# Ledger of designs, part 60: VHH binders against o26223

Target 1, 191 residues: o26223
Amino acid sequence: MKLLWTSQHIKVTVHIDGKVSKMDVLEAIKTRRSIRKYQDREVPEELIDKILDAAMCGPSAVDERPWHFIVVRNREMLEKIPEVHPYGAMVKDAPVAIIVCCDSSLEKIPGFWVQDCSIASQNILLAAHSLGLGAVWTGVYPLEDRVEGIRRLFSIPEHVIPFSVIPLGYPAENPGTRDLFDPDRIHLEKW

## First folded at step 21 (VHH)

Design YD39
Fold by OpenDDE, look of step 21:
Structure YD39 (fold): chain B 191 residues (1-191), chain A 124 residues (1-124)
Amino acid sequence: as target 1 above (191 residues)
Amino acid sequence: QVQLQESGGGLVQPGGSLRLSCAASGFTFDEKWMSWVRQAPGEGREWVSGISWSGGWTDYADSVKGRFTIARDNVKNTLYLLMDSLKSDDTAVYYCAKHKYSAFPETQDEFDIWGQGTQVTVSS
């Protein structure tokens, strides 16, 4: 029985009536893909607010919540980001990007901020996807050239560390879904 | 091994032209900002020109602006400096240098890899 993987075109029916179909959390996780092509369409501020709200809902070490977010909509700045981030080419095509940063002064335990900002970044991706947007995580930290490049470009204080740049927009591509489950990565009780 | 190797230097008359090349190896050249830096006899190092990883951004010292052109070929892992209208004051050892950061350098400490340099002598 050849299971015909019918490429179910997840018709993200963006219902015109503003009702973002609620995607359940497992669906969001399983169907999320990196999106690097965007429509020439603005992202409403309301959606960005929801995404940022989700970003701040993640756990952090001892509840330190060290994250800050720079929302970038300025076209000139978006076009500059690729020059300081060699793998950020898609940012210039996005209507908006979020730069996730760590304020080191908020750290309670050194080093856990990477986990905290990772969680925040992932929540941004999931929230974006659930809202019918596409996004991609472009890594900044721990690469010093990118960190300092972004820092200088956005005049970020020394005690604040750029972590990731996440362009967002309505998707202009559909890369499909992947099954990434690997039972060989699961160990029961012992290695 | 990480290496930068300059070439193309030589003796030229005032008003002449030279093309310097810098061959890069041992690192991901197409991701890094690069600069030319020169050192004249008895003088400190002077930043000459810089270029972003893509080549989309370039900058020049005032002393060479309008005369020098920085370029790069990321396929060939090579940095170039086209020097026109050379002057006696351009006499120096020219170094190619890799940036630590994706930005134009503010200090000499922002370079982490240097070439051995190539001598440029402008003399009548």
Scores: ipSAE 0.885, ipTM 0.944, lowest interface PAE 0.4, mean pLDDT 93
Fold by OpenDDE, fold request of step 23:
Structure YD39 (fold): chain B 191 residues (1-191), chain A 124 residues (1-124)
Amino acid sequence: as target 1 above (191 residues)
Amino acid sequence: QVQLQESGGGLVQPGGSLRLSCAASGFTFDEKWMSWVRQAPGEGREWVSGISWSGGWTDYADSVKGRFTIARDNVKNTLYLLMDSLKSDDTAVYYCAKHKYSAFPETQDEFDIWGQGTQVTVSS
């Protein structure tokens, strides 16, 4: 029985009239794309607050919640980020960026902070998408050149580790959706 | 193999000019900050100039500011140092160095790859 997966084109009708249609979680996950082009439009603080709220709702190891967030709106600072992040060119075009950091002093079990900050970063991406924004995860950790570059640029304390830089804005591109399901990556009961 | 190779050094009279080159291989040059560091006879290493990966940011030691220009060609994987108005005090071995961090160096240990150096001698 060949299960014909009919690619139902979920027309995400982005209603332009400010009412962000409530996107269900599966839709958000499946339709999210990295967005690197942004409109010349400011992101309201209320949306950033919602995104940050979502970022803090993820699980963390033994509930350590080691994450901190630097919200960057300053145009000069946004323009500087690409100099310390070679793949962060789009940051200069974003109206805002969130730098996700780990406070190592909050870590209860060593090493899980990477997972914690990853979850937070992903929640930022999903929340942004659900709110009609585009975002992209630009990796900082574990590359020491970027970690220290961002640290020095933002005067981040030594015990705080920059993890990711996530520019956000209203999308100026539509890359479409991808079907990334791969049944060959699924193993039943054993490898 | 990771390598930096300096060239362009030589003997020049005071007031003269030289152009140093550093050829990079074995790593992603266009993503890394680079510097020139020099060492005069009997002296320690002195940072001379640094440049961001894009070339958008440059910095210079006070001793060379206004006389030296750092540049890079990421397509050619080459770092340059244009040296004008050379002085006897500029006599040194000049090294190309890769930064560990995407920042201007604060200490001499912030480099992880060094060239063999090229001799610059400024003498009448």
Scores: ipSAE 0.893, ipTM 0.948, lowest interface PAE 0.4, mean pLDDT 93
Fold by ESMFold2, look of step 21:
Parts: C-alpha cells; sequence; structure tokens
Structure YD39 (fold): chain B 191 residues (1-191), chain A 124 residues (1-124)
C-alpha cells in the first residue's frame, strides 16, 4: 500500500475495504447481465483500475491496442450523457461511467479497431461483474449523432472515436440467469 | 414523409408575446435534438434556440436569452418557441430544424430537416 501524498496536515493510507466476489471465468460469462439500476454507493478507484487493466488485456488486430478510456464521475457530466444518448438514461443514476474510445492514429490495420474496442468493452463488463458490480454497454459507434454528441460533450479530438459508454455501479436489481444455448446456430465443417 | 410544419406566427406589437409550434412527422422526434432558426429580411439564417431530445438541456442565442423559451412535447411530437417581450429586431421567418448531431450546433450546416417557416412580424 503506497503512502499517498496528503495535505500538509494529514497523511492518508488507502485500503479498499469490503468483499470482492470470486468468480470462475465461465460462470462470469454465463451470469453477466446488463444492469441498469445502481445503488447510491461510490465505486472505489481501485476497482476501476482493475477493470481498466482487464480491458487492456484483450487481444487487438496486430497488437495495435487502439483503445483509450475516459472515466466519468462528475455528476453534471453523467446527467448530460442521456441528453446525447437517448437510450443511456441509466447513466445519470450511475456513480461512474467508462467511455471506450479508439485513437485512430494507433490503428495499424484499417477497420479492425471496432473489434478491438468491442473486446475491451466486453472485458469491462466481465471484470465489473466479477468484482460484484453491474454494468451495461450502451452503443455510441456507429451512430453518427451519438458519436459527435459524445465527442463534443467530452472534448474528444476528431481523430478519436467514442465507441461505447459503459455505466457501472453496485447493482440494485437482479435479472436472473438465462439459458441462451441454441444448437441450431452450430454448423460443422460448413454452413 | 419526413416533415416539419411551423405555425403560430403573425403580427404583434412591440412588447407582445407569441407562441410558435412545429409539428414533426416521419422520424422519431423523441430521440432528436431540435432548434429554432430565424431569417430576417435580407439577412442570413440565425440560430435562435436549441433543445435536447428530452428537453433537459436548452440553449439560446444571446439576442433572445431571458425573452424566449424553447420547449417540446414528445407525446404530441411538437416543438415550441414561447416568445415574450418581442422587439422589432425579432421580425423574421422562424424555422423549425432537426439536428444532425446530438449537440448544439457549431455551424449552419448541422441541420438536415427544415420546416417551411412561419412569419413573425413585430411592428408598431
Amino acid sequence: as target 1 above (191 residues)
Amino acid sequence: QVQLQESGGGLVQPGGSLRLSCAASGFTFDEKWMSWVRQAPGEGREWVSGISWSGGWTDYADSVKGRFTIARDNVKNTLYLLMDSLKSDDTAVYYCAKHKYSAFPETQDEFDIWGQGTQVTVSS
């Protein structure tokens, strides 16, 4: 635990208290649900760090790693996201949101950044779930009105493309598990 | 099929009030940002006011702040401009316009659907 610089009157050590959920990877994948209702409870910075570490562990086309992340905690900004994203209403009730972006100057092979940022976005969802948080992917790209709205709201440069907005927090709902396996979707050797 | 139709213009004395309406059809109005834009005789188009899809975020040109109120009714698919304390300088054709982007406009070309306009005339 590193000692954080404090004001000249107070020295503070930071420890994340509380329970971190242990979860097998297959269980995480099968049980993760979109969560749109959150407790009025802050998410510690340490958990956000773990989630973003996981986001950056994803593969990318030719290892281009084009992703950048904006962490949004400011209440006024969170309240404005639904105004540029009509289906992002739950964002105003979240303690934090992560905006996944592509820096197109990092692209090594054209057009694969969408897959790259999708992988990072899914890793955010799974990591949040494994840490006892709920999250949902709200789509920005490829909808031009949302892309430009988010870009202007967060002063994102023209060469950077906002891909998704992911609100997250401690869940205040439990949608339950689903069984989505469909053997008719599986084709052996050919279509 | 996509249409914006303004109404409620007319002749009014200085200091008077007027309410403009804009009926929208052919697109999902309750997901789109909207604006009022005006054009005075012999002049270019001037952005007057804009409103987010929900109505929760509004902005106004300095020339109309405190006198005009933009509003919307997403059940009736209608945009409004409530105009108070009208001045002769407010004389113009007022257009309802749909934004290309979910943002207040930075340039004149950020609207993709326009109404035909309604005349507002403020005269002694």
Scores: ipSAE 0.418, ipTM 0.762, lowest interface PAE 3.0, mean pLDDT 90
Fold by OpenDDE, fold request of step 23:
Structure YD39 (fold): chain B 191 residues (1-191), chain A 124 residues (1-124)
Amino acid sequence: as target 1 above (191 residues)
Amino acid sequence: QVQLQESGGGLVQPGGSLRLSCAASGFTFDEKWMSWVRQAPGEGREWVSGISWSGGWTDYADSVKGRFTIARDNVKNTLYLLMDSLKSDDTAVYYCAKHKYSAFPETQDEFDIWGQGTQVTVSS
């Protein structure tokens, strides 16, 4: 009995009628993909606000909330980002990018800011996806060349650390979904 | 092993031209900004030119602007410096250098890999 795995194409029906279909959290997590191609369409400020709100809702070590966000819409700046980020080519094609940063002066415990900013970055991705946008996490930290490149490009002060660049836009690609569940990575009670 | 190796230096007359090459190995060359730096006899190191990883951005010291052209071939892992209208003041050892940062250098400490250099002598 050949179990024909019917690849149920979960058609993310982007309802055209502005009604953002409420995506549940598990659906958002499971169906999220990195999107590197974007439509020639502006992202409303309202959506960015929602995304940033979500970004700030994640936990942080001892509630330090060290994150800052640079919202970049300027085309000239978006076009410059790829020059300081070798894998950021898609940023120039996005209508907007969010740069997640850590203000080190806000750290309560050293080192947890990476986790804090990671959570914020992931929340950006999930929120974007749930809102019918595509996004991709382009890593900046911990690569010094990228960190300093972004720092200088945006005149970010020394105590603030660029962490990630996340271009956002309406998706112009559909990479499909993946099943990434691996039971071999699950250990019960002991290794 | 991480290595930069310069070549193409030599003796030229004023007004002459040279093409320097720098072969890179042991690191992801196509992701890194690169520069040429020179050192004249008895002088400190002078930044000459820089180029972004893609080659999309270039910059030059005022002393060489309009005469020198920096280029790169990421497939060949090679950095180039085309030097035209050479002057006696261009006499130096020319070094290829990898940037620490994806930016044009502000200080001489912003390089982490250096070649051995190639001698350029401009003399009548």
Scores: ipSAE 0.893, ipTM 0.949, lowest interface PAE 0.4, mean pLDDT 93
Fold by ESMFold2, fold request of step 23:
Structure YD39 (fold): chain B 191 residues (1-191), chain A 124 residues (1-124)
Amino acid sequence: as target 1 above (191 residues)
Amino acid sequence: QVQLQESGGGLVQPGGSLRLSCAASGFTFDEKWMSWVRQAPGEGREWVSGISWSGGWTDYADSVKGRFTIARDNVKNTLYLLMDSLKSDDTAVYYCAKHKYSAFPETQDEFDIWGQGTQVTVSS
């Protein structure tokens, strides 16, 4: 194990027993874009494992961690998702998709599971980006037709709620960075 | 405003063919799953066939597989049922129905918009 330090900004690099992302966290947040076009290239299982590890690092209401993840690589299943989700056309072209679900039996604080699964979903997007992958969050919840469609397609039990479908792969497009900062949205002390 | 209107029913001899149409208005037809459901006299409603919003995924009741074809035209907002090799058992009122969910139905209460129906009668 080798730790690297600087007097300006401290970054940890692991050279020997693992890979560590070298993208600054603020850079990752500011440069992540929704990617809907993917190379015809497989995503290694190892990268999916890292992405899901990052997803589970998110905070949750009273540490309830209500999330479950379905990893979909089967071509026939990926091609069926757009039939259930009309705005998910890019899923059929992705090498892999992750379905983020809530297990309602794990909920400790009523109604906070949506925030919990949103945090996990965003972490998936950021982790994918830091690993050189592109992803997009396609909405499932709260649209009942999509929720039930995905549930039946993947045999998800009634107490588990599919929240989002996130196709991902090596990007085949580069939309560039956006400047979205709006100081009028910032209020000091009062509205 | 919201409406499903079936047409194309009639009398036909056994072994004949018929093509049903369903004109849709007042909702986003090109985003919704659709089905045909039939009801014979004195019987409950029987699901016949369903189709995904794009038309890329279809399914059929065992009683009609290989004889009926469901299709849709999202430009014309129209659902179709091509019925071949008709039998007397196919005699029924045929309804066009919009799914509540993007899935093939498990129960008959999973439809929220229904047409008025069109009579199909198969007799010698």
Scores: ipSAE 0.358, ipTM 0.748, lowest interface PAE 3.9, mean pLDDT 90
Fold by OpenDDE, second read of step 22:
Structure YD39 (fold): chain B 191 residues (1-191), chain A 124 residues (1-124)
Amino acid sequence: as target 1 above (191 residues)
Amino acid sequence: QVQLQESGGGLVQPGGSLRLSCAASGFTFDEKWMSWVRQAPGEGREWVSGISWSGGWTDYADSVKGRFTIARDNVKNTLYLLMDSLKSDDTAVYYCAKHKYSAFPETQDEFDIWGQGTQVTVSS
C-alpha cells in the first residue's frame, strides 16, 4: 500500500488586496477638489512616478511635449516657495510639490505650450486624486513676478518657463463634491 | 492711479533715528516685494533694503546692515524703513520702489513703480 503523499500545493493566493481603489476617469474628474491641507505623511516615490507618468500622457500641440517637472521634497525649498508665490502658502505644509515647466526650445508652434502644460497639470491633479492624494494647482504663469520668483529660486534657465506649482500629500481635509454643471454655458449650433 | 508716497524724512543729527513710511495705492500691495533705494547728491541710486510680500524675507545693503530695519503693514498698504544710528553718509533722497519680480533686485531695472522720494539729511 504505497501511501501516495498528495502534496496538496496550498496555492496561497496571496490576495495582495492592496485595494488600489480603482477610480474610473469620470469619478476622478467629478470628485476632484483642490486640497490645501495635508497629513504629516510622506508620499511614496512610486506614487509620484505614477503621477508623472500620467502628466506625460496628455496630448500636446504636434506632439511637442514641452513639459519638464521639478519634484521638490526638500523642506527648506518647500518653505521658500510661499515667499515667491503669495498664494502658495499650502506648499510649505505639503510633503512634496511638482513644478511644471515649459522648455521653450521644444516648442514647434508658439503659444500652445500653455495648453500643453495645463493638460499636464490637470493630469497631475486627477492622477493624484485617483491615488488617494490631495493636490492643488497654484498658478505661476502668466504672472511675471511669480515666474521670475520661481525661476530664481530653483535656478531655472531662461528658456524654461515655470508654469505651475502643485503641492501634493495625503489629504487632511474633505471639502466635499460640487455640482458645477451649468446649462447656460452650453450653446447649440449657435451662440 | 498707481502711486507710492514716501514720508518721514527730515534733518537729524549723527546717531539719531528716523522712520520712513511709504503709502502704496493703485495696486495689490500685499502681493508685491518692495524696496528702499536712496540717492545721495552727485551719486547714483543705491539699493538700501528689500522685503518679500509677506515680510518673511528681508535683505540689506552692507552699508546699512545692523542699523536699518525694513518692515511692512499689508493691511495699511504701507512700507517702513526704521533708520537707527544714522551717519552723515546716509544723507540722501530715499525712494520707495515696487519690485517687478518676487525676488531681491539684481539691477535697477527690476523696479516698475517709484515714489517721489523723501529727503533725509544727517548733519551735525
Scores: ipSAE 0.881, ipTM 0.943, lowest interface PAE 0.4, mean pLDDT 93

Design YD39
Fold by ESMFold2, fold request of step 23:
Structure YD39 (fold): chain B 191 residues (1-191), chain A 124 residues (1-124)
Amino acid sequence: as target 1 above (191 residues)
Amino acid sequence: QVQLQESGGGLVQPGGSLRLSCAASGFTFDEKWMSWVRQAPGEGREWVSGISWSGGWTDYADSVKGRFTIARDNVKNTLYLLMDSLKSDDTAVYYCAKHKYSAFPETQDEFDIWGQGTQVTVSS
């Protein structure tokens, strides 16, 4: 009976754009841009689930997986985030935001949670992009005033550290693609 | 370099009004939360009101709700406290204070910059 958990309920996924887009991983990485303007359009829960699944697929130090995610759709809360995060103004205009957090009780190697949560945050950005959404990483950690502001706003316990706030939605802008390859940053064998 | 300078205190009769001002310098005022804190004679400091960096989120101690209004001008780097319907128990030194965090304070050690204070005396 436990083996049939996933088959207990058949759900038909409905995507407003008519289908789930497939994007090559290199294309996603190269074409992803920070998106700060969003359509007035809801993001289905199913897309958020896919994005968070992708976030949790990231590697972590000693497989510690210290991340937790808060999904914020409440309009009043989204409008308050810019009050604790002055460069997060676009969050109030997003249909949804994801707060990436570290549960320090899950750390197995002290201090690597920053890398772990950075990987999860980047996976959120790439997954959102591949699904036709736009997102941007707004920094919280290591700015102590923002960390504590977000913690209190969302009642996050002391042992949990808010790392980033990622607003996302269907994009209302297209900044275009960049070519950022710089051979001078590549060092063979030594510096 | 970093300073908070209060002004606008004085002697008023009960029911009167005052506007306190606090000029800020030496830090990015328009990115910081600010509060007014008061200290009555013989008592500890009491948080009065706080305001987010933009001015969009404010809160007040129960003792002053409906009578006091906190405001800020990020162009002039100035914090204000508009005090109406003053009572004798509003008599205190009023301090302008910068928050350590972008949140309403839970303890009084959450302020890292203080002004020198301005005396408000409500005389019967």
Scores: ipSAE 0.392, ipTM 0.761, lowest interface PAE 3.4, mean pLDDT 90

